# Designs tried in a protein design chat: VHH binders against c4kar8. Part 323

Target 1, 263 residues: c4kar8
Amino acid sequence: MAELSTPSPASPAPLDGGRGDELEKFTLRGARQILQLLQDLITHRGLITAHTGGGHSFMTAVLKVDEERGRVVLDPSPDPQANRRALAAPRLTCVTQLDGIRIQFPLVGLGEGQDKGRPALFAPLPAEMLRLQRREFYRLQVPLAHELSCLLKAEDLARKPVEVSARVIDIGAGGVAVVVPTGAAEFVIGGTLPACRLALPDGEPIELDLEVRNLNRQTQRNGTEQLRVGLRFAALPRAADTRIQRYIFKTERALNAKARGGL
Short names: E, the ipSAE of ESMFold2; O, the ipSAE of OpenDDE; V2, 0.75 times the mean of E and O plus 0.25 times the DockQ between their complexes.

## First folded at step 17 (VHH)

Design ga11 (framework vhh_7yz9_2; at its last look DockQ between E and O 0.13; V2 from the best seeds 0.00; counts 0 for: pae E 6.5 > 2, placed apart)
Fold by OpenDDE, look of step 17:
Structure ga11 (fold): chain B 263 residues (1-263), chain A 125 residues (1-125)
Amino acid sequence: as target 1 above (263 residues)
Amino acid sequence: QWQLVESGGGLVQAGGSLRLSCTASGFTFSDYAMGWYRQTAGNEREWVAFISSGGDTTYADSVKGRFTISRDNAKNTVYLQMNSLKPEDTAVYYCAAQRSFEGVTYYTPSSYDYWGQGTPVTVSS
């Protein structure tokens, strides 16, 4: 009887380091904003997964916010060992969700206390809190069979307008990554490509503005150089957003079904 | 000006009892959690007992079952009844006050607003 080693749940892939700049817009650093978000967690009784490192975590909740002393009060684990680990940890990584939005924040300098005679943990208020809408960070790897393309309106080295048909390799609510031949156009990080056309399988191309966010030169196995361009959707119409989301959802479901042997 | 004044320290034989008092002035005593700490020469202060503004008590494992912390708000005084004293209990005992936040008391020494000068307790074998 071969003990089917249940595959250890894959550690959530490190949030793919979208350049520090992309996360910045989702990072709260204002004292008032942080306090409000913590208060919202209290109001909604949001359960928090507190990671202490080494693969260990425990469930907690924000019980109170002491604004005067700049402290957050947490519910301790019923497991004394988990609490000891938390107190010994140089940093606690707290993860929760509110209204479908993932919230992540660090706590440092944990200590013990009591709340109305009950054991409690406390820490200084977090310096920052990250609010991530799942939709914005998820990138679907586009199946090769779908042949998604984006017509990029760019400029060449001579600043002459050029249209470049680019293959879409991944897509999310916030943008696309495309591959173009090296030298097809000049791309500048932070530059806007107006009136581009994203082709989805479900209908007419979507006209949209794109902002260049990342450039990466890749050498293929065959020795061919390609340029990977990360593009952000600029001013995406609601209808277009809906179509993109629908495509992502449908494709993800299909891929998952296939992975499960259902197709 | 705020003040915490400890009293009741002294020499006692092992197995004996002692009652420490700490009288507060210069602040609203009822709004503060009170704690007892002890310190030996060359060592860090260790917490002994806490009592919240509401009267909830917490003890260090080393003194649990032997020591009792109590407070009299009318007298602005916190007490530490120490029974079954051991030589290991020999230390300078300090009273400390922490402003309460909705019944929350923090156990870190840095969380205390006021400290007494201490009273020495010596337990002879």
Scores: ipSAE 0.500, ipTM 0.704, lowest interface PAE 0.6, mean pLDDT 88
Fold by ESMFold2, look of step 17:
Structure ga11 (fold): chain B 263 residues (1-263), chain A 125 residues (1-125)
Amino acid sequence: as target 1 above (263 residues)
Amino acid sequence: QWQLVESGGGLVQAGGSLRLSCTASGFTFSDYAMGWYRQTAGNEREWVAFISSGGDTTYADSVKGRFTISRDNAKNTVYLQMNSLKPEDTAVYYCAAQRSFEGVTYYTPSSYDYWGQGTPVTVSS
């Protein structure tokens, strides 16, 4: 009989103030979309972590949606203290997964009562629900041994073409982060770098257009300055997307196997 | 125009009693659940007692056994009988009304539609 390890419960990803506009496209605000997503959670019996604040949380589930009254019915905790914290909290942050999609939504103004003669918690329908596919928010830290690089076709201070070979430090479905020596080129947030070449271990380099999203200066231990450049795939050919996702999947699987030993 | 008017507050010695009244107008009182809240300087309003439109009562742990909430729908009035008063009960007391949600009780102040202006209660040592 195979032994199973239990993953840690999911926690909400921190949302900093500099990324709120990037997540808006994944936010559902339509009543019909919200009702359907809640119904999907009910149908799949999705287990929800409800965060009450102060580092406290409890496990719950959506038992039903009362569309006529505009409210959700939740399973109460067997721990009376958790229920008291939930009822006193102005807001619960609910986090769950559905088929690899992270779902997060607030519930406000919880009440208590009975549902079919059993204790239950009640709240108005959430005004919004965040639905994030793992691909949209995951960034793989690239192992040094892979020596991934990206040839950037940029400009120097005089606006003349320059090619910079940049080391890739992380990669996700939507972009890469690279490191270049300070002064190697001039980068402008919002600027486009056409026809760059991303070198993956499998096959020929991928030609792609990149958009500069962020810049951070870093000083290395030896005193050398370098620039971390966050780049978005401006237009990603479908074949390139497949190769990038395959690289990420294989590398993550290999790293996870090493971290957990031979499972 | 709706109105909630509290009365019956004042100064009382520890161990004494007071009865607060809250008279409603401008809405159908019998459709509403009523609550009493209290507030001390620098703090959020604290829930004290609740009575549903059907007469079911619930109390905060700090007042259970000492306070009694009741209602008289014919007079559009909710009462709070406060016995065995302690100096810690010193506060401004507010009544509030929420439309009943059919057997569901909400305790956060945001769940209430109407609030009174408050009546001060002082319990001396």
Scores: ipSAE 0.060, ipTM 0.427, lowest interface PAE 6.5, mean pLDDT 82
ESMFold2 (binder alone), look of step 17: mean pLDDT 83; pTM 0.844

Design ga12 (framework vhh_7yz9_2; at its last look DockQ between E and O 0.01; V2 from the best seeds 0.00; counts 0 for: pae E 10.7 > 2, placed apart)
Fold by OpenDDE, look of step 17:
Structure ga12 (fold): chain B 263 residues (1-263), chain A 125 residues (1-125)
Amino acid sequence: as target 1 above (263 residues)
Amino acid sequence: QWQLVESGGGLVQAGGSLRLSCTASGFTFSDYAMGWYRQTAGNEREWVAFISSGGDTTYADSVKGRFTISRDNAKNTVYLQMNSLKPEDTAVYYCAAQRSFEGVTYYTPSEYDYWGQGTPVTVSS
């Protein structure tokens, strides 16, 4: 009877040191923003995994935010040993998720207290909170009703410039996937499509450079072949990035609201 | 000007009882949680008991079942009834006040807003 060694849950891979610059975009440092996010965690009763180091963690929640003293109040572990570890730790790494967004923040200087006669933990407000919008990895499936399109400037087999209007099927912070008719243009993985135009519902098309990252031929139910093209944003202006992010956020919120029966 | 004035300290025999009082002035007493700490020479202040603005009480394990903290908001006074005193209870006892936040009290000494001058308690074997 071979004891199937249940693979030890892989320690969450250290947040791959994505370029320090990219993390900064997702780091909240404003006092008001931090307070708002903490309040959101309270409102949603978000469960937080608090890491004390050495592979130890416990489940907690933000109970209250004392803005006057600049303190966050946490639910203690039912395990006294976990609480002792938390208090002894030089730093607590808190990880949670709100609306599908991973949130991470450090707490330092933990102390003991009570909340209405119940044991509590507290710490100074975090100096920063990382809101990892899996923007880079999250791809919003574009609702058909939005009719997002991308005008691709490509070449045909004869290397003649052609413009192809492509339907956007998914969008993320890092790029888009589009569908084009087979034979509409020649795409080369690693190739750049300059001065393309992404049409969003909120205004004028965004001009951007796209890099071909993936090509997949798909056969539709009707027997027609389509080419799915995965495209990376090669050079995206900040303003364009903001618009794309806003669109994604707004659309996700709407979809979630609909899923909850609110519409 | 705010003030916390402790009283009731003194010499008592082991097994005896003592009641400490701390009277507050210069702030809204009812809005504050009150705590008692004790300190021996050369040692850090040790938390003894705490009472929230709402009247919730907590005790250090070393004094649990022997000491009782109470408050009289009309008199701006917090009390520490100490029963079954032991020689190891010998210390200077300090009263401290912390402004309450929605029923939250912080046990860390640095979170207290006001401190008394202390009253000495000596328990003789």
Scores: ipSAE 0.671, ipTM 0.804, lowest interface PAE 0.5, mean pLDDT 89
Fold by ESMFold2, look of step 17:
Structure ga12 (fold): chain B 263 residues (1-263), chain A 125 residues (1-125)
Amino acid sequence: as target 1 above (263 residues)
Amino acid sequence: QWQLVESGGGLVQAGGSLRLSCTASGFTFSDYAMGWYRQTAGNEREWVAFISSGGDTTYADSVKGRFTISRDNAKNTVYLQMNSLKPEDTAVYYCAAQRSFEGVTYYTPSEYDYWGQGTPVTVSS
């Protein structure tokens, strides 16, 4: 395991368990998957924001995919300046959303030409596409009154086992964020905490393995330091997933009812 | 539930300065690109500044050279230092967050999943 917890701009080599690693499981690199996703964009006439850099973008759409030639055909902008920026850009970063799914993909080697006698932009097929389900975005802020906790099976500075009862501050389908006093345990990004226990209000604690994804030190208003630990569910049984989703749904409804009553 | 909480807005004389803060919770802040937007009555939200998860910044032409976006991942906070303020900078300022994908130098408002509630800034005269 690496000693470094957060990558530095000057540091060589990636640190495991960081930001890009969480997106990896939503990244498509298979040629068949990429072709199908592009075809879905064509079928649904998805509007795409194409970013050319420098704070500039234009709206476009995928007109067709030429699998045999390995290229995608895009609708040019009616603004000639936008087309010139796109053709001059080293890459075009395309962003769109279909049916609650966020889609992002890069295009390089953009060129211009005609398709069926009409102006068009052309590029090789992207080598990767990000397909991010809405479910992975959502994190419920846990009401303090619920006093949700997670018993962490961790190690102290001397590498001795320690149990830490950590307050859960948010929870989503893929993990939790907790707070612990600084120095309560040593955490390593990418490290696994086996047999932790997540206490939900509706039954016995859930036993689960957690992976440390992020660490952030925070100073409270009274000057006390604490550590915010982002934890991923490493292996989540279906029954546990159901209980977590139920807790999130029930709590959301309760919070929304209070908000609506204040309209 | 996630939070983005803006602070630091207020009334200031033209030529003055303000520093806006936006503190995040409920998501892994260091993995997110952050943006500042502003809105005047009857208009769409206008992009102001962007900072990637890696710290790369871009600015709208109207604020370039006067505003500076920065982030402190240890405090889960993004800042907007606003110098040489003009009456046309009067607006409600919003922060926004979205997971980064390499190569995006800003997101449009419809692309962001997390928004703050806004902090008003008034520049007199």
Scores: ipSAE 0.000, ipTM 0.389, lowest interface PAE 10.7, mean pLDDT 79
ESMFold2 (binder alone), look of step 17: mean pLDDT 82; pTM 0.835

Design ga13 (framework vhh_7yz9_2; at its last look DockQ between E and O 0.05; V2 from the best seeds 0.00; counts 0 for: pae E 15.4 > 2, placed apart)
Fold by ESMFold2, look of step 17:
Structure ga13 (fold): chain B 263 residues (1-263), chain A 125 residues (1-125)
Amino acid sequence: as target 1 above (263 residues)
Amino acid sequence: QWQLVESGGGLVQAGGSLRLSCTASGFTFSDYAMGWYRQTAGNEREWVAFISSGGDTTYADSVKGRFTISRDNAKNTVYLQMNSLKPEDTAVYYCAAQRSFKGVTYYTPSEYDYWGQGTPVTVSS
């Protein structure tokens, strides 16, 4: 009878030294992205496991972010021993989940004080946060207002080269789905489309090779027919992957903020 | 179907040693980090040791210097060599597995994908 326990065991997960490049693509370093993620933890009242080292941890939460002073305010433990361990620790490794995604960040320089007359713990904002997806594949539904497009280098019915500007309807770490008018080009499952260009809102378009994975014919309400094409990224450079992940993260936060504002 | 099977538990006198084994099936063992946990009656589970897919090890302070975790990917097995055993080490020992990320040496218990059923260890005279 294996049981998952609220008191979590020891040894903080390192974000430093020996990491190599594997985790860098999941590491957020922008101040704006960090602040927004911390605010979302506050809004969702996310419980955080703070690891103090030596096999010890305690449960906490982010109460607020003080942008002007560059500090995060944490809920102290009701256990005074846990608070003493936290204040003595050179680093806290904070671990939590938001919408099934693991979030991990270090806090250094923890101090004690008061917030609104209540005891609280304070630390400088983390310089980085990990956002780790454990699902095999996630696809962000692209807002129409973003007008994301992908220039496809395909062939027409006569097998002659054609360039098609396709609207991107979803995007994930491994690919995109696009829509094109029926007859704009011929697509074959397993076919490759070299040197396509994905236009994100910031920076230059990304040049990449795509592989056709699925096709679905759709008839719109007005009778217009279109083709949904599922495309896989072939060999994605780290810089391109980072830009795509940043777009996904920023857009997810904006969509979640709209949903909350409608509450 | 996946399976984690612990073995090697039993009764041992204080100061003695035991080696626990945990054999995995139903997933790609070499891609997974492995951990050992223990639980005594009436208490929460306690983390003991961790080994990443790449072989990096970390130990709880209570066992550091006495216990050694190791793995044999060819046999899909993780081991816990327990030396200088104390009565306080008496517990049911559980093996756990989760997909490893480079540079991450520990996961919370809620993030382990697979758990074994446990093997009891009793340390007495």
Scores: ipSAE 0.000, ipTM 0.198, lowest interface PAE 15.4, mean pLDDT 78
Fold by OpenDDE, look of step 17:
Order: sequence, then structure tokens, then C-alpha cells
Structure ga13 (fold): chain B 263 residues (1-263), chain A 125 residues (1-125)
Amino acid sequence: as target 1 above (263 residues)
Amino acid sequence: QWQLVESGGGLVQAGGSLRLSCTASGFTFSDYAMGWYRQTAGNEREWVAFISSGGDTTYADSVKGRFTISRDNAKNTVYLQMNSLKPEDTAVYYCAAQRSFKGVTYYTPSEYDYWGQGTPVTVSS
């Protein structure tokens, strides 16, 4: 009885993003990040436009993520023809939006079946997801001289608690962007970092909860990789908000004055 | 501020050719997929052609073999070469831009981030 070695599902070939693709910084490839984003889509019942090629598309949703089988479950179209097109397509291009952020991802190897007795479409987990965040709020670029920092309480790859001192590169009313060394911690989009400490020049650090909203890998000119983390203020006390706003205002005023030749 | 400006529209006889251009400004053109749409009065915008940021092209069945979409990233311009034009091709043609993966195709107008004002094409019988 020859054990038919079930061929390991061929990992979808990474989209050959050439070294210069500015989109790379918005591309998620981490398994945990992808899973979290898919789960967020489920939680929010995000509608997805699935493109099947030839000018055809249908509306779907992620119903389930099957981590054990490494697959995503999609809601089939009520149109049988759309489903046939989807199944025949070599690639499904999925487009959606979550919290004002555009999300794009490819699915390959689509199949049909049943999930709990209901018709469903199945595909292997995407190898990558594009997340295009629109900055809704003005963010002040923090002058290097201010040396703003944020102590992040995160977890490493082993889920061990770690504290990471991160440089704040921009700040707005809604959050901060920080840079951390690659590998310093494991960040998951949608994850909460509790009891972090934001250091402002005007006083004691502000304790606050942060939500990871964006992750971008950046290569520095010196070849070192850094991770830019966009963080939302999850629960900002009013007093802290006032301090942050004051800092932003004061700094902007100073920068503008300098730009006008007044310093 | 971002802008898409279409040009090259006009009157042409059936069987003739026309080349449309769309010049982009205010965003990183090379990161965007580009599409051409057309619209007649009282109708929805119809997808015509698509070119990914990587240069992959797709066409509507109605224009396949007749139209060619191309791009020049150095000029921030997307083109639509239209050959063998038919009266049915008469429409206002719109350029659209969408930030996308290489090889990703968008067919739905709502998926595009930026739109031009359009250029009219009239094909006379």
C-alpha cells in the first residue's frame, strides 16, 4: 500500500516585487499578520470584490480562516456563473477596505466545497497582502533633535514579553509612527500594546495603550533594515491628548517660523 | 494634488485610428495600475483596458485585438492606441489610476483612486 504522499500545496510564488517597488513597504508577508488581517475582515464582515479576469468580478467575504489546513473560506456568489469563472481563473484578485484602508490580495488554487453543509469557496492562504493606509490625520514629522521615544511593551517571536524603545518619527492626534530594529519584537496589525510609554519633551512619559495599525519594512541607506510601526492611540486620557496636541502645535509653529527665516 | 489629464480624443472615421494619452501628476505613477474606461450618455462607465504597475495588460472583449494600452513611467503617461475604430466605440474615454500589485487587474470603477475628466471620441460611420 504505497502511501500517496499528498503533494505539499505549492506555496504561491511571491509576487516578484522588484527591489524598487515602493509597494513593498505596504505589503504584508508575515503569516501571523496575514492571519490577523483576514480575521479582522471576518470580524468586520468586510465585503470583498473578487476579480476573476476578463472584466468580471463578484462580491464575496471571508467566512473563515482554517489555519490547520492553511486555507481561507470565502462566500460563494449567488451567481453560478460567477463561481464558475472564479474556479476557472488562475488567480483571484481580492480587493476590500477595512477602517478606511484599502486591502488587496491574490488567491490562487480556488476550489469549491462545503463548509458545515453550506456551499463555500476555498483557497490557500494568500502569501502576501497589500495594505494601503490613507493618512486621514495630519502627522507632524518629529524633528530629530526632539528625540521622542516610545517604550513599547510587545512580545517576541516566542511570545515572551519584551520592551522595545522606539524612536518616534511622526506624531498626530490619532497616533504615532515609530521605528524599531527588525526582530526586536513581533508586531501584529490590529494587536494592542498595553501600557506603553510615550516620552514628550515637556514632562513625564505618557502611559497609553497602542494599537498596531501599520507595519512597513524599511531599508536604510546603510543597508540596515528597520521596521516602521504605525500605532494608534487606543485609549488616550484627555490630559495626554492635550499634551500631545500642545506639543504638535508648538513644534509646528517652531518649524514654520524657522522655514520663514525667523530663526 | 493629484491629477489625471486625458488627451487625444476627437472625430475619426470608422476603420480609423486614434491614440489617447493620459498624463498623471501628484502621485508616484509607477506604483499605480492604470485603466481606461468609456462612457456614453446615460450609461455606466465601461471598462476598456487595464495595465498593471508591472506592465501586464488586459482588455475588454469588445476591444480586444483592436486596442492597445501602454505606459511610459518616465513621462507619467498611459496610452490607449485604438485601431479599427467602430461607431460603437463612440464615448467619453476616462483614465483611471489604482495603486495595486503587479499583475493585479481591476475592472470595477469604484476600485480606482483617481479619475481624469475624460476625452471625447466620436467615430463616424
Scores: ipSAE 0.017, ipTM 0.359, lowest interface PAE 6.7, mean pLDDT 84
ESMFold2 (binder alone), look of step 17: mean pLDDT 82; pTM 0.831

Design ga14 (framework vhh_7yz9_2; at its last look DockQ between E and O 0.01; V2 from the best seeds 0.00; counts 0 for: pae E 13.4 > 2, placed apart)
Fold by OpenDDE, look of step 17:
Structure ga14 (fold): chain B 263 residues (1-263), chain A 125 residues (1-125)
Amino acid sequence: as target 1 above (263 residues)
Amino acid sequence: QWQLVESGGGLVQAGGSLRLSCTASGFTFSEHDMGWYRQTAGNEREWVAFIDSGGYTTYADSVKGRFTISRDNAKNTVYLQMNSLKPEDTAVYYCAAQRSFEGVTYYTPSEYDYWGQGTPVTVSS
């Protein structure tokens, strides 16, 4: 009776070196963005797989963020050996998922501590966090001729309210991508932009709340830098959803007709 | 100017007891976690005990059951009662303070904001 050695679950392959350039688009380096994402992890009590190297990992969670000292506090492993490995590791690779989005970030310089008398681990805040957004929803590329715009209610660097008119470049059931001039406002991933106005060709603008989900700096061919902001519809009214869906459907049909040699 | 002043060190026989004190000044003592470290010549400082601003205590395994850390906020003083002393406990003992953060205390020496000058403890066999 040959004991079929159940193949050890293949260590998740290091994220294949997709072109370094593509990963950069999903990498957060802003202090505020990092802090917000860590706070989101705390709020959702997301389980994190911490890889210590050599094929070893343990489950952890972000417990607290010390912004003043620039530290992240982690739940230690119940396995003392795992904790020792973590502390000895030059780098900890943390992997988790939030809202279906894979998040990966390195921690360097782990130390021991306590949280209200309970053992804890801590590290300096990550310098970068990778947020891999899977395009789960089909997004229509908005024809330039439609001139869709979204008035964003945001804040500037001084936290002063600003309104930014942004061009919508793609739209789907779950949200929009817009382009804004660099420096027009400060956007934080996970942040909510309340009472924004999406302008569709078929009528009055739709008032809606938007959640910042992605930020990508793009350099245009002319050398001008633009910020692409991926926005999720937050609490979209049914009527608004219907209008958006109608627009998408109508536009897709028109594009397909054109592609087929129709008018 | 902040200051941490240790006292109570000295020579004691194995099995004996000492009580170390550390008095703080120049910062809000009640808002700081306090710790004791010890260092022998040529070695790194090792943590001995911590007490946070909430009164939670932790001890190194080497001193657990023998040492007791306590604090008196009215006196801005942290204490280390050391019982059943061993020759291995011979070291310079340092008091350290870090600003409290939501019940989190960091054990790494670099995370401490203030350090005392140390008090020597010698345990003779």
Scores: ipSAE 0.736, ipTM 0.860, lowest interface PAE 0.5, mean pLDDT 89
Fold by ESMFold2, look of step 17:
Structure ga14 (fold): chain B 263 residues (1-263), chain A 125 residues (1-125)
Amino acid sequence: as target 1 above (263 residues)
Amino acid sequence: QWQLVESGGGLVQAGGSLRLSCTASGFTFSEHDMGWYRQTAGNEREWVAFIDSGGYTTYADSVKGRFTISRDNAKNTVYLQMNSLKPEDTAVYYCAAQRSFEGVTYYTPSEYDYWGQGTPVTVSS
């Protein structure tokens, strides 16, 4: 009840934004898509951060979707003040993740009531839901000092097996890009390179299958002709994925500490 | 107590450059995603640029190629380098911070837990 004194004024309540044309391709507006995504959140017991404005939020979950009445049922907060803020807010912005996919949706017209004799919060189904994948846009540019390489098990022009040690120039959650000298091997878009070995600095090489996705011929300033090969990870085991993500995280942290200062 | 303090705004002629800074305190900066927004009087805040805790960046179409967001976790600071400024870039610029969620490439304004007070930028025609 009593407000504590605060030495600095709080920021004003945020305005809506970020719904421009660049995000429309990630926005679901179809009733069936919205219902299915809400059901997926229920099935996976997704924990939701519900933002009420003014820097306040509470944790909740979708308990069920009432298709017939067009309503979503939310778990109330154990904190009565959070529930009061939610009911007073003109809009509740719900944010969660499902398997690395960000899910966001607004709820308006929030009310309180009972569901099977238990307290619950109710709102009409959202008119839209945003579904984004963070990982799909990120590729770490590998520092030359790391000397990351990938041993490719490919074929030459005569269809004979060859092994090519390729320098890794970028790496992300879904694959790598490498460079090889032109003519070192023949690559076919859509082809699979089994049992390649990715050498990371933190341990023994990772054995993995790669799929060729793109090819680009490049002439370097020193006159050397190279082939840039875009490779997708096929059937990546969780242990290998963990090691790749660990490398990316540690390298990004190190690079950000050096490069993204106020210089 | 937490703070986000913007600086580097001011008056500049069209075609010029400014670098905005936003210094954070009172929360673990390295675990937060950062955004820049701008607002003109009577309008909604408009998203400008985003950088996640790992350094991944994205931009509004209106500023791509002209603006660059960056961060220095050692200095708890996010920057916005603004080149080739146009009169339409005139606004109050705000930085914002939100604890990172995996898979996020942007946040809407209502999601950010921390906002700066803003720094005005005026671009003369």
Scores: ipSAE 0.000, ipTM 0.200, lowest interface PAE 13.4, mean pLDDT 78
ESMFold2 (binder alone), look of step 17: mean pLDDT 84; pTM 0.848

